# VHH binders against DNA-directed RNA polymerase subunit Rpo3 (rpo3), part 6

Target 1, 262 residues: DNA-directed RNA polymerase subunit Rpo3 (rpo3), of Pyrobaculum islandicum (a1rse3)
Amino acid sequence: MPKATIVEKTPLFLKAVIEGAYPSLVNSIRRVIISELPVMAIDYVVIVSNTSVMYDEMLAHRLGLVPLTTPLQALPPIEDCETGLVDPSECTVRLMLQINAESDKIVYSGDLVSERPDVVPVYKDIPIVKLVKGQSIILEAYAKLGRAKEHAKWQAALASYYYYPRIKVLDEKCKEECKDICKELTNPFECTFNKAWTCRDICGDRLIVEWDRYKYVFWVESFGNYDVETALREAFRILKKKFSDFITTLTQKAGSLVETKV

## First folded at step 24 (VHH)

Design k3 (from k1 with K102R W104Y)
Fold by OpenDDE, last read:
Structure k3 (fold): chain B 262 residues (1-262), chain A 127 residues (1-127)
Amino acid sequence: as target 1 above (262 residues)
Amino acid sequence: QVQLVETGGGLVQPGGSLRLSCTASGFTFSDYAMNWVRQAPGKGLEWLSSISGSGGSTYYADSVKGRFTISRDNAKNTLYLQMNSLQPDDTAVYFCARRTTREYDKTGIKIYWYDYWGQGTQVTVSS
């Protein structure tokens, strides 16, 4: 059975050593985290008035990049949104931006007012546009629950993994020679397998780089929409569902084949 | 030709009520979200309220929430704004505006806009 040992953890970051897992499994987890995690992101904007110097498309684009808190536990599963099982309104949140500049000012992400208090900008101090006296921005922004595989605006996290490096330094001078690539050549958590492998070009036979076929360093970084634990929990839910669906499909196909042979 | 005509404006005392109407023509009214916006003297535009095409969803600015009610009669092609507890700072020209159904998308963020506006109706709240 695969084993995971936490090496480093913060609310937004997790690094772990995974043992006893196939590369396919680890990669599947990575892919789900990067591309399939559900997150709220501004999907469309209704411009009421924009007298700023910024083009509407640029303004909208910037708004789309503002990360929003996403309370997954209080939202329907993304699958229900995608299939229409739930009303689309349950998967959408409206935000308003209404600013009339009486003086020169910068409009920030925090100026967005959400209709749902648990779906708000993660960061309040993201600059959106500068207004001079007399200028105004009035717009409706609609956030939708989505996935990164559809568009990058719905990316919620990064994840990666590498083989756990087994490093043997035969000449200590190699550490100094390779310091620009790996400051800590023998630290598997600071010097990735790929970096260590590159150091072989410098050190030659003075450096032995090996790996364990079933041992990996895995890390996840959340963008702040939810914490890394929530991200991982959701990732595993998604994976479990994918496997279940796959098995169901196979069973159905197998059943149909048996019926055709009889 | 798309037309929006606001009516119902006038002079009212503080605490009074008015009902604005916006009559639409030249398009399928029920297919479009409709909006009320106002502009006070010397001030910029202010969004007040929106209603979906079906009327199932309504939104209000904080400044008018609890006092104003947006509604629509799709059979009559008419948008309404019931304004209660009017205050002097509600003095403005009130506009109805249609939200476009056409989207602009070049960046992955869809953009809509208010494509047609009425001529506006004057509301004056004064003692």
Scores: ipSAE 0.879, ipTM 0.962, lowest interface PAE 0.4, mean pLDDT 94
Fold by ESMFold2, last read:
Structure k3 (fold): chain B 262 residues (1-262), chain A 127 residues (1-127)
Amino acid sequence: as target 1 above (262 residues)
Amino acid sequence: QVQLVETGGGLVQPGGSLRLSCTASGFTFSDYAMNWVRQAPGKGLEWLSSISGSGGSTYYADSVKGRFTISRDNAKNTLYLQMNSLQPDDTAVYFCARRTTREYDKTGIKIYWYDYWGQGTQVTVSS
């Protein structure tokens, strides 16, 4: 009986009302989206020359945070990269940064030149470092498919949910008293569950907050490596694989118990 | 003591060829990726080519792709750069350089460096 009703959808954002699902399912998808979605991110650099004012470790850190487009359909599944089922080179992309400043300039993320046109900076205008005339940055950058559970640089998206609030305003003065928290007290997409309770703390018995324990507002925001639809499809694929692996473990354990008793 | 010595530079006519050599000593050559970098008069460094320790992976800058070939002979501890179809703008000092095998992982980004460089060999392309 679970239902999902789309409230807002753009390429990088999704908000939906989910009804009739246990919290365990909703939370499982949220956790997969936050920590287990694969993206390409720079994993190591080889410094040829860096005469800028930014030391190598800070430069590498900043490069590691540049989001890269990630064509999931053209790359191996993350599990194959992690288990070694495919050659590591299939999960790695080389980029080159080679700037010799002839005059003062800012080095941008878009100055990275990728060997794969489908794995490039999502935003080309992220400032990396300022160079003055005569300074250089020359480095190789190697991006690897990875997940946020290993390191935050691989974070693909944010996701959260809250119980769908039902708010009854018994005194219209509460609207003004809570305007800095909730501009529209009865709008569950603006006045979230926690905001509603904060307003309840302010208004006391003049505001009633009710909720259904199986009804949620769920949202997802992609960092741009791919759109939210791709992110959701990958999240469900990963979750399905987790269930499949769990079922395999259970049937093997049950079979082992039967075999032992024979 | 780590040493890298480039040889094979010289004067060559446009369209000509040269083969540069870089002899390595003081380290286990086959453990290290090796690289060629050049510096034209009055210009900054330009990365040209890299080769893995085994020789199995090679990389080239667009400016030299198809004209230059990097190779190595691990038995002789020697890195090579075969340069064909040379033009006047290939005039430069050519350096070989070693990539470190030791990494630093301070932010989840591993960092390697070109830690030893040869003294360079001059290549001049002129009629």
Scores: ipSAE 0.600, ipTM 0.843, lowest interface PAE 1.1, mean pLDDT 90
Fold by ESMFold2, look of step 24:
Structure k3 (fold): chain B 262 residues (1-262), chain A 127 residues (1-127)
Amino acid sequence: as target 1 above (262 residues)
Amino acid sequence: QVQLVETGGGLVQPGGSLRLSCTASGFTFSDYAMNWVRQAPGKGLEWLSSISGSGGSTYYADSVKGRFTISRDNAKNTLYLQMNSLQPDDTAVYFCARRTTREYDKTGIKIYWYDYWGQGTQVTVSS
C-alpha cells in the first residue's frame, strides 16, 4: 500500500513523496542508506617513498577519503569477502601513486592509477598534497568494499526525510516577512517542515502548518560511487535480508524453546 | 640480521635480457612481500614490481609491464626480476626491498613500509 511519487531525480539525487508507510520503515531505509551500503575505499597503503610536507598518516587518511567508483555487479558480494568464501585477492583493488616532482606541482586524486578501469577516483581533481621540485610520493594503495558503520571512509550516500507540510497562508504579508527562510511558503519541497515552523514563529496565527502522520518527503544524495538507483536497490536488498535473517532466527529459537519445555 | 644482496646486473645491449637475483637471509623469507625499485642517475626512485610472500600475487608498474617478470623461490630464499626488451632508459641501480608485516593504524587506513633494502646492482643498457 505504500506509495512513492518522484519529485526530482538525477543520477546522484532523488527526492520523493512517500505515503502510507510507518515512520519506522522510512527510518529503517534511511539508516541502511547512510550506514550499510558497500563501496570501495582505500583500506591500506604501502609507502615506498614520501618526502612531501605531509606525513604518512595524514597522506593515508586523505587517500582513504577519495571516493572510488564501485561496480557492485562486477565485484564479489561484500558478505563473501567477509566470510572467506572468496580469495582475499579477488576482494582487493590495487592502485598506484607514483610522482617524482621535477617542478612544483599538486598531486591530485586522478594521479592514482588503478588496475581496474571500473574502480577509479570518482573525481580526478581532489588535491592531495603540494610537492616542490625534488620531492616524491610513491605508494601502493589497496581498496576493498566496506560499510560506513565500520568507518566513515565507506560512506556511500546521505538520506533524510521530513513530514510533508500542509500550509495555509491567511495573510499574504507572511510571504514577504518569511522570504529569507521560504521563497515559496506553499511549496513543500522548498519550504520544508522545519522551515515552515520557523515561518510560523514569525507569522503567528496568520500561517497554519499541518501535516499528515504517514506522508513524507524523502531524499537521497549519492557521493558518486554509484547512482541513486543502485544505492536504493542495494538498500532494499539489505533491509529485506535483515528481515529474512530475523525470521530464521525466531524459528530456530522457537524450536529450541519447545525442546527446553520438555 | 636481515640481509638482502642483489646480483645479476651488468652491461647489456638494447633489446637484450637480464635476470636479477636478490638473496635474503636473517628472516623467514616466505612471510614477507618483496619489491624491486630502481634509480636512474640523477633521478628519484621508481617502483617497478611487488610480489606477495607466497608468490601468488604480483603487481607491475606500467613502464615495465609485459617486459619484466617478478618471481620468487621460497626454498632458496631468492627473489628474481627477469628483464626483457631492455632499452637505454632502463639503465639504473636496481634494489630489492622487504615489506613490513607490522602495520600502523590510527585513522582507519593501515600503513606498511619497505624496511630493508639491498645495496643495489647496476644495470647499464648501451650499444
Scores: ipSAE 0.558, ipTM 0.833, lowest interface PAE 1.2, mean pLDDT 89
Fold by OpenDDE, fold request of step 25:
Structure k3 (fold): chain B 262 residues (1-262), chain A 127 residues (1-127)
Amino acid sequence: as target 1 above (262 residues)
Amino acid sequence: QVQLVETGGGLVQPGGSLRLSCTASGFTFSDYAMNWVRQAPGKGLEWLSSISGSGGSTYYADSVKGRFTISRDNAKNTLYLQMNSLQPDDTAVYFCARRTTREYDKTGIKIYWYDYWGQGTQVTVSS
């Protein structure tokens, strides 16, 4: 059974060593994290008034990049949103931006007012547009629960992995020679397998780099929509569901084949 | 031709009430979200309220929440704004506006606009 040992953890970051897993599993986890995690993102904008120097499409684009807090536990499963099992309003949040500049000012992400208190900009200090006296921005922004595989605006996290490097330094001078590539050549968490492997070009036979086919360093970084634990839990939920659905499909097909042969 | 005509404006004392109407023609009224905005003298536009095509969803600015009520009668092609507890600061020209159903998408963010506006109706709150 695969084992994971946490090496580093913050609310937005997790690094772990995974043992006893096939590359396919680790890669599947990575892919789910980067492409299938549900997150709220501004999907469309209704411009009421824009007298700024910024074009509407640029303004909308910038708004789409503002990460929003996403309380997954208080939202329907994204599958229910996608299939229409729940009312679309349960998967959508309206935000308002209404600014009349009485003086020169910068409009920030924090100026967005959400109809739902638990879906707000993660960061309030993202600059959106500069206004001079007399200019105004009035718009409606609608956030929708979605996935990164549809559009990058719905990306919630990054993830990657590499083979756990097994490093043998036969000459200590090699560490100094490779310092520009890997400052800590023998630290598997600071010097990735790829970097260590590159160091072989410098050190030659003085450096042995090996790997374990079933041992990996895995890391996840959340963009702040939710914490890394929430991200991982959701990723595993999605993965489990995919496997279950796959097995169900296989079983049904297998059953149909047997019936055809009889 | 799309037309929006506001009526119901006038002079009212502080604390009074008015009901604005916006009559729509030239399009399928129920297919469009409708909105109320106002412009006070020397000030910029202010969004007040929105209502979905079906009337199932309504939204209000904080400045009018609890005092104003947006509604619509799709059979009559009419949008309403019931204004209660009016104050001098509510003095403005009030406009009804239609949200477009056509989307513009260049970056993956869909953009809509208020594409048609009425001529506006003057509301003056004064003692």
Scores: ipSAE 0.878, ipTM 0.961, lowest interface PAE 0.4, mean pLDDT 94

Design k3 (from k1 with K102R W104Y)
Fold by ESMFold2, last read:
Structure k3 (fold): chain B 262 residues (1-262), chain A 127 residues (1-127)
Amino acid sequence: as target 1 above (262 residues)
Amino acid sequence: QVQLVETGGGLVQPGGSLRLSCTASGFTFSDYAMNWVRQAPGKGLEWLSSISGSGGSTYYADSVKGRFTISRDNAKNTLYLQMNSLQPDDTAVYFCARRTTREYDKTGIKIYWYDYWGQGTQVTVSS
């Protein structure tokens, strides 16, 4: 039975020890987190005026990389948006950027004004472009719910795992010799699997690195569109749907084979 | 040949009302989102309001929300801006503008522009 023990948790970061799961399951969750979680990101821009030094295409690209808060509970499921089961306007949020520089200033992500208070820049201090007196940027920005597998602007989180290392130090001098790599040789959350093996290369037989095939340190870092708990719940929902869709496909093919042979 | 012609500007007292019209020709009006933008004397452009091609979606700048109403009559190829509770700082040239339907998608962000603008109509709010 898979078991998870939380080691560290903040709203945007989680580190846990996972035991009793095949690597295929752990890797499946990791891949869903990095590529398939839905977030709001600016998908298109309507330029009203841009007299800045940054050309329209670069400005649009930079705006597309601004993370936006994403209230998954108040938005349709990503699958409904992608398949057209809901009106596209339900999966779209309009923001407005309207700056006429009366003096030299920097335009920040926080200068975007959203039609929805729950879909706004996660960080208000991302610099977009510098304007000199007399320059203007006026544009409409339309954010759409999407996933990183289509474009990196929709990336919601980073995730990774490594095998849980167990280290035996046979010569205490190894601690000093490996200090630049692992400050604490026996701390599996600081001295990761790869660092432990690097230390083994330094210390030779004076250091033993062991691990379990079914025990991992797993971590997730949200970009702030939503907290890690929301990210994990959505990742499991998506994974369950992939499994359900696969079972449906197998059932349809099995039914097709039966009907064909009838 | 695409043309946009604004009418309905003039002099009004503070608190008064005006209705601006923008008559479109040379394109299929209902295919295009339409917009109102103004320019006060000595100032830059200020976006005010937008309306979808069908008229189903409207958007307003905070400075005019509740006072201005955008609408369109696709049968008459005409865009409207009803302006109520006008104040002296609403004094400006008011332009209608068309949003492109053509996009540029080189970097994964689609870009549209306001490609045609009317000549503008003067609105002056003073006693």
Scores: ipSAE 0.607, ipTM 0.851, lowest interface PAE 1.0, mean pLDDT 90
Fold by OpenDDE, look of step 24:
Structure k3 (fold): chain B 262 residues (1-262), chain A 127 residues (1-127)
Amino acid sequence: as target 1 above (262 residues)
Amino acid sequence: QVQLVETGGGLVQPGGSLRLSCTASGFTFSDYAMNWVRQAPGKGLEWLSSISGSGGSTYYADSVKGRFTISRDNAKNTLYLQMNSLQPDDTAVYFCARRTTREYDKTGIKIYWYDYWGQGTQVTVSS
């Protein structure tokens, strides 16, 4: 059975050593995290007034990049949203931006007012547009639950993994020679396998770089829509569902083939 | 020609009520989301409320939520705003505006606009 040992953890970041797992599984987890995690993102904007120097397109684009808190537990499963099982309104949140500049000012993400208190900008200090006196921005922004595979604005997290490096330094001078690539050459959590491998090119036979076939360093970074634990739980849910669906499909196809041969 | 004409404005005492109407012409009214916006003296525009083409979805600004009600009669091509519990701060010119059916999507964000506005109707709340 695969084993995961947490090496580092914050609300937004997790690094773990995974043992006893096939690369395909680890990669599948990675792919789900980066492309399939549901998150709220602004999907369309209604411009009421924009007298700023920024084009509506640019303004909308920037708004789309503002990460929003996404309470997955309080939202329908994204599958229900996608299939129309639930009312689309349950998967959508409206945010308002109404700024009339009486003086020169910067409009920030925090100026967005959400109708749903649990879906708000993660960061309040993201600059959106500069306004001079007399200018105004009035718009309706509608956030929708979506996935990164559809559009990058719905990316919730980053994830990556590398083989757990086995490093043997045969000459200590190699550490100095490789310091620009890996400050801590023998630290598998700071010096990634790829970096170590690059160091091998520098150090030659003075550095042995090996790896375990079923041992990995895996990390996940949340953009702040939800914490990394929530991200992982959801990722596993999605993965489990995908496997289940896959098996079901295979069984159905196999059954159909047998029927055709009779 | 697309036209929007607001009516129903006037002078009202604090705590009073008004019902604004916006009569639309020159387009298929039910195909468009409609909106109410106001502009107080010396202030910028403020969005108040929106209603979908079918009338099935309504939205309100926090400033008017619980006091104002947006509705529409598609058979009459008329948009309504029932305003209750009016306060002096509600004094403004009130506009109805149509949202476009056209969407602009080049960046992954769909963009809509208010493409037509009425002339506005004055609402004054004063003792």
Scores: ipSAE 0.626, ipTM 0.840, lowest interface PAE 0.5, mean pLDDT 92
Fold by OpenDDE, last read:
Structure k3 (fold): chain B 262 residues (1-262), chain A 127 residues (1-127)
Amino acid sequence: as target 1 above (262 residues)
Amino acid sequence: QVQLVETGGGLVQPGGSLRLSCTASGFTFSDYAMNWVRQAPGKGLEWLSSISGSGGSTYYADSVKGRFTISRDNAKNTLYLQMNSLQPDDTAVYFCARRTTREYDKTGIKIYWYDYWGQGTQVTVSS
């Protein structure tokens, strides 16, 4: 059975060693994390007034890049949103930005006022636009639960993996010679497999780099919409669902084929 | 031709009430979200309230929440703003505005605008 050992963990970052897993599984996890995690992101903007120097399209674009907290437990499953099982309003949040500059000021992400207190900018200090005295920004922003596979604005996390490097240094001088590529050549968590592999060009037979087909270093970084644990739990939920759906589809097709042959 | 005409403004004492109306013509009223915005003398625009085309969703600025009520009668092509507990700082020209249904999308974020505005109606709150 696959085993995961956590090497490093913060609320927004996790690094682990995965053992006993096929590459297909590890890659599937990565793909889901990158492209299929649900997250709230501003989907459309209604401009009421913009007298700033920034074009509406630029303003909207910047707003779309502001990460929003996404309480997945308090939201419907994204599948229900996508299929229309739930009312679209349950999958959307309205935010308002209303600023009349009495003096020169910078409008920040924190100036967005959400209708839902649990869906707000993750970071309050993202600059949006500079206003001078007399200028105004008034707009409605609507966030929607979505996935990165549709648009990058709905990306919630990064993830990657590499083969666990088995490094044998036969000559300590090799460490110094390879320091520009890998400062810590024998540290599998700092020196990736690819870097270690490249070091062979420098060290030659003095460096042995091996790998295990079923052993990987895996890391995930959350953008802050939710913590890394939440991200992973959701990723696994999505994977399970995908497998279930796949099996269902296969069964249906198989049944149909049998019926046609009779 | 799209037209929005505000009515119901006037002079009222503090604590008083007014009901504004906005009559729409030249388009299918129920297909559009409608909005109230005001502008006080020497101040910028202030969004007050929005209502969806069907009337199922309403939104309010904090400054008017609990005092103002937005509603619409799609059969009459009319938008309303009931204003209660009026204060001197509510003195302004009040505008109704239509939200466009045509979207602009170049970046993956859809953009809409308030594309048509009424001429406004003056509301003065004074003792």
Scores: ipSAE 0.879, ipTM 0.962, lowest interface PAE 0.4, mean pLDDT 94
Fold by ESMFold2, fold request of step 25:
Structure k3 (fold): chain B 262 residues (1-262), chain A 127 residues (1-127)
Amino acid sequence: as target 1 above (262 residues)
Amino acid sequence: QVQLVETGGGLVQPGGSLRLSCTASGFTFSDYAMNWVRQAPGKGLEWLSSISGSGGSTYYADSVKGRFTISRDNAKNTLYLQMNSLQPDDTAVYFCARRTTREYDKTGIKIYWYDYWGQGTQVTVSS
């Protein structure tokens, strides 16, 4: 049975050792995390007034990159938003940016005012543009629930894995010779699989790199839209739904083949 | 020749009420979201309220929520703003404005604009 042992966990980062899983499963989870996790991101803006030095197009682009908190439990499943099973307004959140500069000031992501207190900028101090006295920015911003496979602005997290290396140091001089690559040769969480092989190239037969085909170091880094635990739970939900849909397709196709053989 | 004409401004005492109208012509009114924006003396523009083409969605600035009501009559091509509990700081020129239906998408984020504005109507709240 596959098992996972937590090595490091913070709200936004997780590193674990995974054992007893085929590469196909580990890679499937990694791919879902990278491209299929849903987040809220600004999808369009309505410009009321912009007398700043920044063109409307650049302003909109910068706003699109502001990460927004995403309360998955209070929003429809991403599949329902994408198939139209729910009203588009249930998957959309309106924000307002309304600044008239009475003195020189910097407009920050935190100046966005959301209609939903649970969908707001993750970081309130991202600088957007500087205004001088007399300039203004007034716009409506509409965020939509989406996934990175449609556009990179919806990326929720990074994930990767490497084979768990086992290092045998036969000549202690290798530690010094490889110090710029691996500070600690026998630490599989600092001296990763690729780093270990780079050190092997330097040290030759004085360093032995071994590994288990079914043992990995897996890590996930959330961009802050939600914590890593929420991200992982959603990733497994999505993968489970993919498998369920696949089984349904197979049973329908098998039934059709039996019927049409006459 | 898109035209937007505001009416209904005037002098009113603090605590009073006023209803603004914006009559639209030269376009299919029901296809467009409509908006109210004001400009107080010596101040910049302040967005107040927006309403969808169908009238089904309305939005308000925090400064006017609960006191102002936006509505529209698509059969009469008219946008309204009912203003209650008016105070001296509501003194301003009030504009109606139309949101475009054409989008610009060269940046990966769709952009719309307020493309036509009325000439404005003066609202003055004084004792």
Scores: ipSAE 0.615, ipTM 0.850, lowest interface PAE 1.0, mean pLDDT 90

